# Ledger of designs, part 2: miniprotein binders against Rap guanine nucleotide exchange factor 1 (epac-1)

Target 1, 139 residues: Rap guanine nucleotide exchange factor 1 (epac-1), of Caenorhabditis elegans (p34578r516to654)
Amino acid sequence: CGYSVMAGKAEKILEYVLETRIDALGDDISELDVFVEDFILTHDAFMPDNTVCNFLKSYYFRTPYRATRDSITDSCTEEVRCKRRVVQFVYVWCSLLRVNFFLNPVTNSFVEELFCHVIDDRKRLGGMEDILTRIGSIR
Key: E = the ipSAE of ESMFold2; O = the ipSAE of OpenDDE; V2 = 0.75 times the mean of E and O plus 0.25 times the DockQ between their complexes.

## First folded at step 3 (miniprotein)

Design b1 (from D3 with E33Y R36L Q40E D56F R57E E59L K60I Q63W E66A D67L R70Y)
Fold by ESMFold2-Fast, scan of step 3:
Structure b1 (fold): chain B 139 residues (1-139), chain A 97 residues (1-97)
Amino acid sequence: as target 1 above (139 residues)
Amino acid sequence: SPEQLRDEIRKLMDALRQAIEYVKQGDPDRALYQLLDVIEKLADLARELGDPELAFELLIMIWEAALYLYSGNPDEAVRKLTEAIQQLADRLKELES
């Protein structure tokens, strides 16, 4: 129907990718998920890079509603999980596009900004070391 | 060209019908692979033919069908794919008029 409705559906698909496909990878990204690969390679047709980066930034700072009602430990764990999902997605994205990822000023600026956020959050949140290592490997 | 677009639409319709048959055979994984292939082709068509609106709408519908299959809801996936086929058929009819 309307463009805003279709854009909302695209964001839901990306959310699904982060929560189901990327989350399932954990620390092991050696096996490339075909669903994730196809999404990354085709997203330009329905979701421009600026929109993807803006959504990922929003998701990076998201705290699941359930986590906010849990113990402090559970809350921190879920917050870190959202950050891990975003960084792992960006890592896969970068791995597929290689130098083209950095030639695009939108994605290049986004990963630099994300790196700064990870460094800052490392001082406040436990469990950020793997995320820092991953994003450090991108730069 | 209109002729090239018509041929591509027919191929997409056939691919979607094949995906539905895989679902009916109880093979959602194969159906999913077929849908991912269709998604890739649609993305290429959007760039090649300069018809981004049609491709955009269909891409979202097919991604939704893929999500239904992954979630264990094949009936909704088939319904969504049938809608996509009908949309392609309507477009093809317009181009053939």
Scores: ipSAE 0.180, ipTM 0.575, lowest interface PAE 3.9, mean pLDDT 78

Design b2 (from D3 with E33F Q34E R36L D37T Q40W K41E D44Y R47E D56Y E59L K60E Q63E)
Fold by ESMFold2-Fast, scan of step 3:
Structure b2 (fold): chain B 139 residues (1-139), chain A 97 residues (1-97)
Amino acid sequence: as target 1 above (139 residues)
Amino acid sequence: SPEQLRDEIRKLMDALRQAIEYVKQGDPDRALFELLTVIWELAYLAEELGDPELAYRLLEMIEEAEDYLRSGNPDEAVRKLTEAIQQLADRLKELES
């Protein structure tokens, strides 16, 4: 085995965190989930920041079902949900690391890139207002 | 160090026992939380302590236990986690000699 096997397991953990812990947070992070905090603070031991950022980018662009060209289906709602999960995770990550998040060129570049994606997606997807507000609060 | 490895193994065993206890209490969500703690500690074990084969075997067992919990098979999950604890106990015994 090798590093790629361990990175694959880490991606499964990230997916689980996004789909359970982050999804449950909603807008209120006052009661910080200690599991999410511990994961964010320790992931660097087995999954570099650039790998985390690349996974989050891929998750942000997930399309579980084929969206039709003529209508918005349940697949579009799920697409927006995936985007919300990624932005909320990044918000928590930034909130924990604070200045260190922005001093790291990998995470700093990632959040700038993510912000541009949110702006672009707002033009074609409904329900992006809260996501734009959240990522805007990071910058 | 050998002492650090022994300590890490004991912590993993304790976390797995805690996960089993949550399953027995009918709380699969807290059990899954404990299993995630074990998973990234195993990633550390593979990377920093130099035992990737044990780590990979345990990761597969824990993934199977998670699948059992999500599919409503808690008894099978407990069996798999008990096997994982035994793997760690065997390794700890080897180091203690």
Scores: ipSAE 0.000, ipTM 0.138, lowest interface PAE 13.5, mean pLDDT 70

Design b3 (from D3 with D29L R30T E33W Q34E R36L D37L Q40Y Q63Y E66L R70E)
Fold by ESMFold2-Fast, scan of step 3:
Structure b3 (fold): chain B 139 residues (1-139), chain A 97 residues (1-97)
Amino acid sequence: as target 1 above (139 residues)
Amino acid sequence: SPEQLRDEIRKLMDALRQAIEYVKQGDPLTALWELLLVIYKLADLARELGDPELADRLEKMIYEALDYLESGNPDEAVRKLTEAIQQLADRLKELES
């Protein structure tokens, strides 16, 4: 519920996008958030594609910040939520750039890797079905 | 080109007006993130024009506003956001003229 203490200004904006704007979209992404669209179309000015992809990969594999494991269920749920945010963001990104997203080797390689990670994580985590469906629709 | 610069300035001014509206509607966090985006765009523009210190100054004000929100002082946060918006607006008017 508190503000992020993440280092880096561009990473903080991207984290805000993932945690508030993308998270708020839920399953209905047909009504694109203007801030998310602006971010995607202008991020090159302050955050190159390679940096965005590296941050998204780190965020996808983020583990809960809680030291004690009092509830395994809560930790797994939060882990899946981070993965969903990343995949939804990538889906919006692909939807705006279309063929140009795949012509860029940085973003193309990233989405290929992300797809493999989602396939692997579905084997060990519950609640991955909608994420798999979403990443599959990108290809 | 001059036409592209004017278009960029108009878009930034529109974003600033939207940030003011968010503050007035009691959503200073959204205003904060919008201003960070505008500052980075202005930083690139300022770099081309030779004024990178303005971007650094504005960014400090945004982080101060964030600190005020975290400490439970929204009035001071709004004041800092308003001041940052005004400095951006003044600079954009200079570039427009």
Scores: ipSAE 0.012, ipTM 0.250, lowest interface PAE 8.8, mean pLDDT 68

Design c1 (from D3 with R57L K60L Q63R E64W D67R S71L K80F Q87E; at its last look DockQ between E and O 0.01; V2 from the best seeds 0.00; counts 0 for: pae E 12.7 > 1.5, placed apart)
Fold by ESMFold2, look of step 4:
Structure c1 (fold): chain B 139 residues (1-139), chain A 97 residues (1-97)
Amino acid sequence: as target 1 above (139 residues)
Amino acid sequence: SPEQLRDEIRKLMDALRQAIEYVKQGDPDRALEQLRDVIQKLADLARELGDPELADLLELMIRWAERYLRLGNPDEAVRFLTEAIQELADRLKELES
């Protein structure tokens, strides 16, 4: 059906946003990428909030690991990078919607879940401190 | 001293438990006052905990609980405060060894 096909294409666009546009952002969102802003402000037309959150959760838990004798921290670094991308995206999302982000029970519940996942991952992964700081600044 | 640190941790845990009691009594304003006091004391204790990242984590949990209290969701606020108490209890157990 048409909705399912649009959701699949939207997931590819979101994946692109996470991997290319979000990584280019620093701590200062004043220079927000127009492509990222456009996606966030228009996604409701083709990708419901719950579908976005489910994809972000799936992406957060990716463990793209390839074991080699010469890899020191490659698996942990890439795992943390996926987590950083998701938290940064949600930070931008909240920054654009402000109070409306929290009035929406879907996005509010997702931030709570994400926060708990970051807390748990901090206990076992190095490099999570800046990610925890970023999600803690969402209000 | 190590005993002073353990005593401060117990005080924070008791303050969080008292905040939970205020929530259960339907007095979120008193719970919020208590939680602000806990956050202030936690900031002072951060380096003595030997893990400033733990102090940041605890503050974050407490601030989310405050948010849920302001939104009128006391059950979720209690869940975050209970988790904060458990983190302090785990640290206390580590220090008692």
Scores: ipSAE 0.006, ipTM 0.217, lowest interface PAE 12.7, mean pLDDT 78
Fold by OpenDDE base, look of step 4:
Structure c1 (fold): chain B 139 residues (1-139), chain A 97 residues (1-97)
Amino acid sequence: as target 1 above (139 residues)
Amino acid sequence: SPEQLRDEIRKLMDALRQAIEYVKQGDPDRALEQLRDVIQKLADLARELGDPELADLLELMIRWAERYLRLGNPDEAVRFLTEAIQELADRLKELES
């Protein structure tokens, strides 16, 4: 019971990070959000890497209907927004862990998987070019 | 009931501000005690608001603050507490609109 509760809370905080903190980050990580950084550096205590990656994957493929509280934006743009948030999060994650990010088979594998998804989505969605560039830069 | 909810939120915000004040005064132990009380009240508020997600979010922020207090990093603790207050402030605005 306790584990399930904690897992739920951890997912909620990650969702919060994605929805409210990641968009504020620019391409320059010199102004990295302290909350985002702290989450990335401490999540292992309550959310293992595999679980984080699985959640990010699920978030990446979220439909616009479930994506955000705001439904005023175009469905396509909202879909792309979720994808951008995931890729940006991974970019920050990689920036913080550096070589250790790629030495970890979980995160290393996830980047490759995510890269493939981005390539596929670029074929059907507009606005994916910057996302592809970003994920490519950490691959 | 709506007025009561707003009052409860304000009380929580004040309690968090007080915790920050204790930190600034160099009394992390008292801050920790204050934060423990806040966490206890969050569950009740969440139930009344029908928003357990908010409570979970705030609890995690507060726990991070507690962690940094114990680690001797009061500045980061204050950051998380400030963020928690902002979340409550946003919720309060929603209730007032």
Scores: ipSAE 0.058, ipTM 0.442, lowest interface PAE 3.4, mean pLDDT 85
Fold by ESMFold2-Fast, scan of step 3:
Structure c1 (fold): chain B 139 residues (1-139), chain A 97 residues (1-97)
Amino acid sequence: as target 1 above (139 residues)
Amino acid sequence: SPEQLRDEIRKLMDALRQAIEYVKQGDPDRALEQLRDVIQKLADLARELGDPELADLLELMIRWAERYLRLGNPDEAVRFLTEAIQELADRLKELES
């Protein structure tokens, strides 16, 4: 079943997936949410891989509502949380598609780029070690 | 107009809650009939919502609930319907402010 008419508007659903379903998974990939699995296996019907990757890239660099200049703990926590959600989603995506994830130049290029971003961000942000470990297991 | 829109949103929420009850009672066929009516009402109300993206999102959530009911996964169907109710509740709150 495809939702092609929702192409380009599926970003709301992807945001929902990241903020509710992926966030709830924590570290245990073996508790895969059926909805997350189904979405990943069928997203091409209404959201091309290129569009998904572009959205994930934007979400990775998202900064939630910014109060003022300060509160380094809160800003760091929110920034890292967005990055964790994206990397966790990509890890699940890779785990479901296996070798086919890397045979696709769109997803392969995206994960290489994402890995470089995680390496760079680890130098400036605390709490990135689990994210680095997760994405390192993909590469 | 605003009062009529609020009433229609409340009716959709109630219809979705009723569908959840049918699922919990082990009657997915009755739940599916309820959801069919909800989709039709949502289509009629799409313009009045003033938010076509929200209308599209709600329809998608309900369609996925229908899909999960047909696949024999009522827990996921209930989760989607609960999220749809929450989106409608948020819109209702916005309109009541």
Scores: ipSAE 0.000, ipTM 0.124, lowest interface PAE 16.7, mean pLDDT 72
ESMFold2 (binder alone), look of step 4: mean pLDDT 87; pTM 0.885

Design c2 (from D3 with R57L M61I E64F E76L K80W E83R A84L Q87L)
Fold by ESMFold2-Fast, scan of step 3:
Structure c2 (fold): chain B 139 residues (1-139), chain A 97 residues (1-97)
Amino acid sequence: as target 1 above (139 residues)
Amino acid sequence: SPEQLRDEIRKLMDALRQAIEYVKQGDPDRALEQLRDVIQKLADLARELGDPELADLLEKIIQFAEDYLRSGNPDLAVRWLTRLIQLLADRLKELES
């Protein structure tokens, strides 16, 4: 299996993790999801950190579909939900790797970039306060 | 039938445990053969569960285990297969409720 093929499979698993496992954590992160932990601890064997970070960045900026004028509020809520999923995943990732997360230039620069995006989005979007608090606790 | 679904899940879990045993015995070729059989049976299970997203996830996890075996990382393959068994066990518990 070549690198690009492996990356495609990993992106689908990562999407599942974000949409089901991370989303289900809500505010309670005290109980670690064993599946999420296992994925994070083994991902570098099949998906490089830069690929993971690039996917998370893409997912963070997912734009909601626009079907009607009446759905605009729901679209903004879903956009914030995607951002929350990414930040929660990164928080778990950092918690598992500790100092090694910050010693890696790829993950260190990514979390710094992500923090700037959260600050910027908080100025324009409602419902970002818990996300800002979470990512602020990483820095 | 709910009983048939439970039996199918149990058989898949047993097949995965057998694949893990082959890996631990240093026989990745037999493990890969067993995993191919499991993938085929997942197609039937997906149809009966009505959960195509779960079926897709399970198939991708098996493919990662296969890739780990081909690249000489048996410990990582065993780890992912063990997680797959746990996912199936959780689903089985839900069906028993």
Scores: ipSAE 0.006, ipTM 0.316, lowest interface PAE 10.3, mean pLDDT 73

Design c3 (from D3 with R57F M61Y K80M E83L Q86R Q87W D90R R91L E94L)
Fold by ESMFold2-Fast, scan of step 3:
Structure c3 (fold): chain B 139 residues (1-139), chain A 97 residues (1-97)
Amino acid sequence: as target 1 above (139 residues)
Amino acid sequence: SPEQLRDEIRKLMDALRQAIEYVKQGDPDRALEQLRDVIQKLADLARELGDPELADFLEKYIQEAEDYLRSGNPDEAVRMLTLAIRWLARLLKLLES
């Protein structure tokens, strides 16, 4: 028996999706489509929309651990990568659900909130232009 | 033990790969028989992991593959089984951590 091994690890599965599947967008589009699409369509069985949105918001604001040799450039690059992963995931999610994504008050309010964060972060961070374009395409 | 649990997951992945090969060989009945065995073993694995929702999620993929095989859509069945294998591979990574 391994009760503690899987209990509360739904967030690790979503992290895997963001860090491997979404991050590798373009390398294996068919594999990404099958895995990511079915995860989005069936996540309610193990992770409700509110939990997904809360995790994505937390991940979007994830700050890299301070490196031994501090580098502002490296820190900003990793921070932007997390934001890009979240926005790309939301784009795929919206593309699959279409009207139903916006009819759901949880996901609709989350994408509006996310857009505001992207606008604000673009003013502070370099490398946000593709992220703004992506989030803007679904509004 | 963690090693025995990992071995059980690998066995499920191998059984699903075998089902895919039966589909590719044009033998959906044999694939369906293989999937029936996988579902039984999956229930035991979920109990050992203490996560019944995990079993329900994987069972969904396998059930959809069965439905596609019965309706004459082998390519879609292979896609569902491939997704189930990838899900089990993710479990292996979680156990490694």
Scores: ipSAE 0.000, ipTM 0.137, lowest interface PAE 15.7, mean pLDDT 69

Design c4 (from D3 with E53L D56R R57W K60R M61L E64L A84I Q87F R91Y)
Fold by ESMFold2-Fast, scan of step 3:
Structure c4 (fold): chain B 139 residues (1-139), chain A 97 residues (1-97)
Amino acid sequence: as target 1 above (139 residues)
Amino acid sequence: SPEQLRDEIRKLMDALRQAIEYVKQGDPDRALEQLRDVIQKLADLARELGDPLLARWLERLIQLAEDYLRSGNPDEAVRKLTEIIQFLADYLKELES
């Protein structure tokens, strides 16, 4: 299916951004990766906001499983990393769009939902404090 | 064919590298001419890729590089073009796997 192929490619670009560019930023997102900025400013041309939000939600709940993975602790660490990547991306997105991010019902609803997920996951997972702080700073 | 797609991507990368070289030589007008030709070829590449969304994204990034050149920011233009080339190199590597 053409639509599935197109969506898959756009999702691969977003996954690339999350796993390479956002991940590489670590805790310092103030010096925005220009590639990330370009993607955020142009994504609506090829990936609607609701599609981006749905992918980010899916990615936030992703727990990479390798058949050779030997430890539950390693799985929890990777799960938290996925959540951190999503929250950092959303923070950058909000920082670039400012008030327009919250005027859009799609992105506004998504960040509210994401905040609730972070609160809930903090009860279950260690290492969530920086993620909670970051999403709590979103206006 | 897969090989023809790989060839087209390699040609696109070479054209972008040529644009960077023109910028480095202090010839932004020639770089802009090169980038315009690349954008025109993206329509055909989009059909071959089976991914018009990817082509639209690449076009937008190339236009951003053009904007930097027109505003007298060649270093930023080179940075953008280098990022596009790296993305295409990664994409080409995936196609070859």
Scores: ipSAE 0.000, ipTM 0.172, lowest interface PAE 13.1, mean pLDDT 70

Design c5 (from D3 with K11L D14L Q18W E21R Q25L Q34F K41E)
Fold by ESMFold2-Fast, scan of step 3:
Structure c5 (fold): chain B 139 residues (1-139), chain A 97 residues (1-97)
Amino acid sequence: as target 1 above (139 residues)
Amino acid sequence: SPEQLRDEIRLLMLALRWAIRYVKLGDPDRALEFLRDVIQELADLARELGDPELADRLEKMIQEAEDYLRSGNPDEAVRKLTEAIQQLADRLKELES
Protein backbone atom coordinates (compact mmCIF):
# COMPACT_ATOMS: atom_id res chain seq x y z
CA CYS B 1 0.00 0.00 0.00
CA GLY B 2 1.11 3.53 -0.83
CA TYR B 3 -0.33 5.23 2.26
CA SER B 4 3.11 5.71 3.89
CA VAL B 5 4.53 7.19 0.69
CA MET B 6 1.59 9.58 0.32
CA ALA B 7 1.91 10.57 3.98
CA GLY B 8 5.53 11.55 3.33
CA LYS B 9 4.42 13.80 0.47
CA ALA B 10 1.72 15.32 2.68
CA GLU B 11 4.48 16.29 5.13
CA LYS B 12 6.33 18.05 2.30
CA ILE B 13 3.12 19.90 1.43
CA LEU B 14 2.74 20.93 5.09
CA GLU B 15 6.30 22.25 5.11
CA TYR B 16 5.65 24.19 1.90
CA VAL B 17 2.36 25.58 3.23
CA LEU B 18 4.06 26.71 6.45
CA GLU B 19 7.04 28.31 4.71
CA THR B 20 5.17 29.93 1.82
CA ARG B 21 1.46 30.41 2.41
CA ILE B 22 1.15 30.65 6.19
CA ASP B 23 4.27 32.81 6.44
CA ALA B 24 2.51 35.36 4.20
CA LEU B 25 -0.73 35.45 6.22
CA GLY B 26 -1.50 38.51 8.31
CA ASP B 27 -3.86 38.74 11.27
CA ASP B 28 -7.02 38.63 9.13
CA ILE B 29 -7.94 35.15 7.93
CA SER B 30 -10.53 36.59 5.53
CA GLU B 31 -7.61 36.71 3.09
CA LEU B 32 -7.09 32.94 3.46
CA ASP B 33 -5.48 31.27 0.49
CA VAL B 34 -7.81 28.79 -1.25
CA PHE B 35 -4.97 26.26 -1.46
CA VAL B 36 -4.43 26.29 2.31
CA GLU B 37 -8.16 25.93 2.99
CA ASP B 38 -8.50 23.06 0.50
CA PHE B 39 -5.50 21.25 1.97
CA ILE B 40 -6.83 21.51 5.53
CA LEU B 41 -10.26 20.24 4.46
CA THR B 42 -8.87 17.29 2.45
CA HIS B 43 -5.78 16.16 4.39
CA ASP B 44 -7.73 13.39 6.19
CA ALA B 45 -7.80 11.41 2.94
CA PHE B 46 -3.98 11.10 2.97
CA MET B 47 -2.70 12.06 6.38
CA PRO B 48 -4.36 11.27 9.71
CA ASP B 49 -4.67 14.11 12.21
CA ASN B 50 -2.14 12.39 14.47
CA THR B 51 0.48 12.48 11.70
CA VAL B 52 -0.22 16.16 11.00
CA CYS B 53 0.07 17.01 14.70
CA ASN B 54 3.33 15.07 15.05
CA PHE B 55 4.81 16.88 12.05
CA LEU B 56 3.75 20.27 13.43
CA LYS B 57 5.37 19.44 16.78
CA SER B 58 8.62 18.55 15.01
CA TYR B 59 8.50 21.75 12.96
CA TYR B 60 7.74 23.87 16.04
CA PHE B 61 10.97 22.64 17.67
CA ARG B 62 12.99 22.82 14.47
CA THR B 63 16.61 23.87 14.88
CA PRO B 64 18.16 26.01 12.11
CA TYR B 65 20.55 24.11 9.83
CA ARG B 66 23.15 26.67 10.85
CA ALA B 67 23.73 26.63 14.61
CA THR B 68 26.48 29.25 14.64
CA ARG B 69 26.76 31.64 17.56
CA ASP B 70 28.44 34.33 15.45
CA SER B 71 24.95 35.76 14.99
CA ILE B 72 22.81 34.56 17.88
CA THR B 73 20.08 37.07 16.91
CA ASP B 74 19.60 35.43 13.49
CA SER B 75 19.36 31.96 15.04
CA CYS B 76 16.73 33.02 17.59
CA THR B 77 14.73 34.89 14.92
CA GLU B 78 14.52 31.79 12.72
CA GLU B 79 13.49 29.62 15.68
CA VAL B 80 10.67 32.03 16.55
CA ARG B 81 9.60 32.17 12.88
CA CYS B 82 9.10 28.39 12.83
CA LYS B 83 6.99 28.59 15.98
CA ARG B 84 4.91 31.43 14.53
CA ARG B 85 4.25 29.42 11.37
CA VAL B 86 2.96 26.42 13.33
CA VAL B 87 0.71 28.52 15.57
CA GLN B 88 -0.71 30.41 12.54
CA PHE B 89 -1.47 27.12 10.79
CA VAL B 90 -3.24 25.73 13.87
CA TYR B 91 -5.21 28.98 14.18
CA VAL B 92 -6.45 28.65 10.59
CA TRP B 93 -7.21 24.94 11.15
CA CYS B 94 -9.29 25.75 14.26
CA SER B 95 -11.08 28.57 12.44
CA LEU B 96 -12.17 26.25 9.64
CA LEU B 97 -13.26 23.29 11.82
CA ARG B 98 -14.57 25.36 14.77
CA VAL B 99 -16.22 23.14 17.42
CA ASN B 100 -15.27 19.96 15.54
CA PHE B 101 -11.57 20.73 16.10
CA PHE B 102 -12.11 20.55 19.86
CA LEU B 103 -14.38 17.51 19.76
CA ASN B 104 -11.53 15.56 18.14
CA PRO B 105 -9.31 14.36 21.02
CA VAL B 106 -6.21 14.29 18.79
CA THR B 107 -6.40 17.92 17.69
CA ASN B 108 -7.72 19.10 21.06
CA SER B 109 -4.83 17.46 22.94
CA PHE B 110 -2.36 18.84 20.43
CA VAL B 111 -3.50 22.48 20.73
CA GLU B 112 -3.46 22.26 24.55
CA GLU B 113 0.08 20.86 24.45
CA LEU B 114 1.13 23.51 21.93
CA PHE B 115 -0.23 26.27 24.18
CA CYS B 116 1.95 25.01 27.05
CA HIS B 117 5.01 24.99 24.79
CA VAL B 118 4.34 28.59 23.75
CA ILE B 119 4.02 29.69 27.39
CA ASP B 120 7.28 27.92 28.29
CA ASP B 121 9.17 29.32 25.29
CA ARG B 122 8.06 32.88 26.11
CA LYS B 123 10.23 32.61 29.26
CA ARG B 124 13.33 31.87 27.15
CA LEU B 125 12.76 33.65 23.82
CA GLY B 126 11.94 37.23 22.94
CA GLY B 127 9.33 37.99 20.27
CA MET B 128 6.81 35.41 21.48
CA GLU B 129 4.09 37.81 22.65
CA ASP B 130 2.13 37.90 19.37
CA ILE B 131 2.36 34.13 19.10
CA LEU B 132 0.99 33.68 22.63
CA THR B 133 -1.83 36.13 21.89
CA ARG B 134 -2.73 34.23 18.72
CA ILE B 135 -2.81 30.77 20.32
CA GLY B 136 -4.66 32.18 23.34
CA SER B 137 -7.44 33.38 21.03
CA ILE B 138 -8.13 29.90 19.68
CA ARG B 139 -10.58 28.97 22.47
CA SER A 1 -11.71 -5.25 -1.64
CA PRO A 2 -13.91 -2.97 -3.79
CA GLU A 3 -14.06 -0.26 -1.11
CA GLN A 4 -10.27 -0.15 -0.75
CA LEU A 5 -9.91 0.09 -4.55
CA ARG A 6 -12.31 3.04 -4.67
CA ASP A 7 -10.42 4.79 -1.86
CA GLU A 8 -7.11 4.18 -3.64
CA ILE A 9 -8.48 5.80 -6.79
CA ARG A 10 -9.72 8.78 -4.75
CA LEU A 11 -6.28 9.16 -3.18
CA LEU A 12 -4.61 9.17 -6.60
CA MET A 13 -7.05 11.82 -7.82
CA LEU A 14 -6.27 13.97 -4.77
CA ALA A 15 -2.51 13.56 -5.29
CA LEU A 16 -2.86 14.72 -8.91
CA ARG A 17 -4.92 17.72 -7.77
CA TRP A 18 -2.16 18.63 -5.30
CA ALA A 19 0.41 18.31 -8.10
CA ILE A 20 -1.66 20.80 -10.13
CA ARG A 21 -1.72 23.21 -7.18
CA TYR A 22 2.06 23.03 -6.85
CA VAL A 23 2.39 23.78 -10.57
CA LYS A 24 0.17 26.84 -10.13
CA LEU A 25 2.30 27.92 -7.13
CA GLY A 26 5.38 27.88 -9.36
CA ASP A 27 6.98 24.88 -7.65
CA PRO A 28 7.37 22.21 -10.35
CA ASP A 29 9.89 20.19 -8.31
CA ARG A 30 7.28 19.53 -5.61
CA ALA A 31 4.71 18.70 -8.28
CA LEU A 32 7.11 16.21 -9.86
CA GLU A 33 7.50 14.42 -6.52
CA PHE A 34 3.73 13.84 -6.43
CA LEU A 35 3.70 12.58 -10.00
CA ARG A 36 6.45 10.07 -9.17
CA ASP A 37 4.39 8.76 -6.25
CA VAL A 38 1.31 8.43 -8.45
CA ILE A 39 3.26 6.45 -11.06
CA GLN A 40 4.45 4.00 -8.38
CA GLU A 41 0.88 3.54 -7.12
CA LEU A 42 -0.45 2.96 -10.66
CA ALA A 43 1.46 -0.33 -10.90
CA ASP A 44 -0.34 -1.64 -7.81
CA LEU A 45 -3.70 -0.32 -8.99
CA ALA A 46 -3.28 -1.96 -12.42
CA ARG A 47 -2.64 -5.32 -10.76
CA GLU A 48 -5.69 -4.97 -8.48
CA LEU A 49 -8.02 -3.80 -11.27
CA GLY A 50 -6.70 -6.17 -13.92
CA ASP A 51 -6.65 -3.23 -16.34
CA PRO A 52 -3.11 -2.63 -17.63
CA GLU A 53 -4.42 -0.44 -20.48
CA LEU A 54 -5.79 2.13 -18.03
CA ALA A 55 -2.51 2.18 -16.11
CA ASP A 56 -0.58 2.62 -19.38
CA ARG A 57 -2.80 5.51 -20.46
CA LEU A 58 -2.47 7.27 -17.10
CA GLU A 59 1.30 6.77 -16.93
CA LYS A 60 1.64 8.23 -20.44
CA MET A 61 -0.44 11.28 -19.51
CA ILE A 62 1.58 11.83 -16.34
CA GLN A 63 4.88 11.39 -18.18
CA GLU A 64 3.74 13.97 -20.75
CA ALA A 65 2.84 16.34 -17.91
CA GLU A 66 6.33 15.82 -16.43
CA ASP A 67 7.89 16.61 -19.81
CA TYR A 68 5.81 19.78 -20.06
CA LEU A 69 6.93 20.88 -16.58
CA ARG A 70 10.59 20.28 -17.42
CA SER A 71 10.26 22.28 -20.66
CA GLY A 72 8.54 25.21 -18.92
CA ASN A 73 4.97 24.63 -20.16
CA PRO A 74 2.91 24.54 -16.94
CA ASP A 75 -0.43 25.22 -18.65
CA GLU A 76 -0.08 22.10 -20.79
CA ALA A 77 1.01 20.10 -17.75
CA VAL A 78 -2.13 21.16 -15.87
CA ARG A 79 -4.29 20.23 -18.86
CA LYS A 80 -2.75 16.72 -19.03
CA LEU A 81 -3.10 16.17 -15.28
CA THR A 82 -6.74 17.28 -15.42
CA GLU A 83 -7.33 14.68 -18.16
CA ALA A 84 -5.71 12.02 -15.97
CA ILE A 85 -8.01 12.95 -13.09
CA GLN A 86 -11.01 12.58 -15.40
CA GLN A 87 -9.87 9.09 -16.46
CA LEU A 88 -9.70 8.05 -12.80
CA ALA A 89 -13.09 9.65 -12.10
CA ASP A 90 -14.65 7.70 -14.97
CA ARG A 91 -13.24 4.42 -13.63
CA LEU A 92 -14.43 5.25 -10.12
CA LYS A 93 -17.98 5.67 -11.46
CA GLU A 94 -17.81 2.22 -13.07
CA LEU A 95 -16.76 0.65 -9.73
CA GLU A 96 -19.62 2.42 -7.95
CA SER A 97 -22.15 0.80 -10.26
Scores: ipSAE 0.000, ipTM 0.131, lowest interface PAE 16.2, mean pLDDT 71

Design c6 (from D3 with K11L A15I Q18F R30L E33R Q34W D37R V38L K41L)
Fold by ESMFold2-Fast, scan of step 3:
Structure c6 (fold): chain B 139 residues (1-139), chain A 97 residues (1-97)
Amino acid sequence: as target 1 above (139 residues)
Amino acid sequence: SPEQLRDEIRLLMDILRFAIEYVKQGDPDLALRWLRRLIQLLADLARELGDPELADRLEKMIQEAEDYLRSGNPDEAVRKLTEAIQQLADRLKELES
């Protein structure tokens, strides 16, 4: 079909990256996943930075479970997990592009906005300490 | 679950379609990068596919497509990648029936 169809497929791949590859990183981000690296280095050929940032923002605010389906503790844990995945992805993205990440107004604005969201969310949610530390290291 | 397996197969098919599109657009380097990603995904998903033989066949077909791209034979590469899509489509049909 067109670009919009390709962008939708790219969003599925990005979701897979967040849920499997980034999720698996845990605390050890020193070893870069070659799949994640290749995705980050080639995404702008088929998926604009605006689209990536918008998807990441929507994923960061995703509520995977309704209160009626899961306990409050389980819901909060999964919500925090989504936020951790996004921040870890952005950290890897920044690490690969380095100064070019911050020279791009789109990605620079997005990471600043994301930092504010993490700061605010730590007041509402427990378990945000590692996420705050990670995003705070993105400069 | 069966639904997750079907979704994973659809994802692999979509990545192959990405690679074909880039070859047709005259960007074999970007196609090669997508094929490298696919090989990594096959390694991770072999257990979930429940068919390591299929995973091995697909990896071989993808490597052959890569060889065609590097030797300047994009039409042969597209043919091989299309065959890989058909293998996945056949598997998906089996899972749905």
Scores: ipSAE 0.000, ipTM 0.182, lowest interface PAE 14.0, mean pLDDT 72

Design c7 (from D3 with E8I K11F A15L Q34M D37L Q40R K41W D44R E48L)
Fold by ESMFold2-Fast, scan of step 3:
Structure c7 (fold): chain B 139 residues (1-139), chain A 97 residues (1-97)
Amino acid sequence: as target 1 above (139 residues)
Amino acid sequence: SPEQLRDIIRFLMDLLRQAIEYVKQGDPDRALEMLRLVIRWLARLARLLGDPELADRLEKMIQEAEDYLRSGNPDEAVRKLTEAIQQLADRLKELES
């Protein structure tokens, strides 16, 4: 039960990493980058690649709660933010592993699938252009 | 948030428990990988708590456990890691009260 239980808690930590990276300012960005690198390089010990990819996919399609007074524009902005976080995380992951990332069928398939999702979402959502550029640079 | 801090503390405790399990299985290399990850997470814990003293204390305990593993003293390593888990459990208890 070790890995399954640990993976669930690791998902909360991964969510925290994704949420804090974009909101970090000044000197904290370099510290968070180092931490993100360590997480990516060591995650195989407690969180298998398939689990990471499944969580990132879920996070990418996360639908924010709409309060009674929230506008559609506000909701769409938060959705795009989640997508940007996932693509940025994958970019860092690819940058660290390079060839090994693409030799792994799990991560290689995931980045191709993610690219298709970004292309599709660009047709429906504003603010996707920088995200498309980033994921396009991985290929 | 307080919820994030509690989750981080629980995650660190689980990593340390897994490290102990690897030691008991005769796999000190995997135990050392777990301990390295814990040390990295302590930097984040210190920022959230505003408690660099706790983070520094835990880091030293974990480094001592690493030294025991490298010198072939797994029982002492387990004892030290168990003490580290207790320190985290005590802090978690304070946050939950």
Scores: ipSAE 0.013, ipTM 0.351, lowest interface PAE 7.3, mean pLDDT 74

Design c8 (from D3 with D7L K11W D14R A15L Q18L V38I K41F L45Y)
Fold by ESMFold2-Fast, scan of step 3:
Structure c8 (fold): chain B 139 residues (1-139), chain A 97 residues (1-97)
Amino acid sequence: as target 1 above (139 residues)
Amino acid sequence: SPEQLRLEIRWLMRLLRLAIEYVKQGDPDRALEQLRDIIQFLADYARELGDPELADRLEKMIQEAEDYLRSGNPDEAVRKLTEAIQQLADRLKELES
């Protein structure tokens, strides 16, 4: 007991990382935040890789909240942003662990699955080119 | 380790194939970005795995492919990248033997 509570806290931290730290990096991952690095290196203590991957998959497919100024263009832009955040996080994760990321069947399977999702989404969404390049560089 | 080396070789082959696809799609800028990432990976490969000769040879081939892309010769770039992939495939086959 207590592990589920800790996992819930980890999910909030991961969401914060994706929405603030990773989002702020954009395409410049060379200036990695020590908070992001610390989270990646210590998450196993309270959030196993499979749980992280499952959360990232759900976040990748998030649908943006629609408001009174709702439009299909705005919705698609926010959807692509969520996908970019996940792929950029995975890129940072892979960059820190390198070959060890691929030696782990959980993370290796996840990145292969994520690559297929990016390929599929490229067929229906604009703005996926940089995301495909990023995921392709780690596949 | 031998297993780690095999994984690095397969990863390099995948990255090179992706660069070729970008060239074929008429997107040399994305191909160039991919090739720069591969060169950085090769630097780390030489450092961590201790095979500087293979890394140096591949880096030279990739730089030649970059030059072809910048000079508007995508077919030559694809040929050079395909040769790089073949060298990696040959090395992987030797390690499996």
Scores: ipSAE 0.000, ipTM 0.116, lowest interface PAE 16.9, mean pLDDT 71

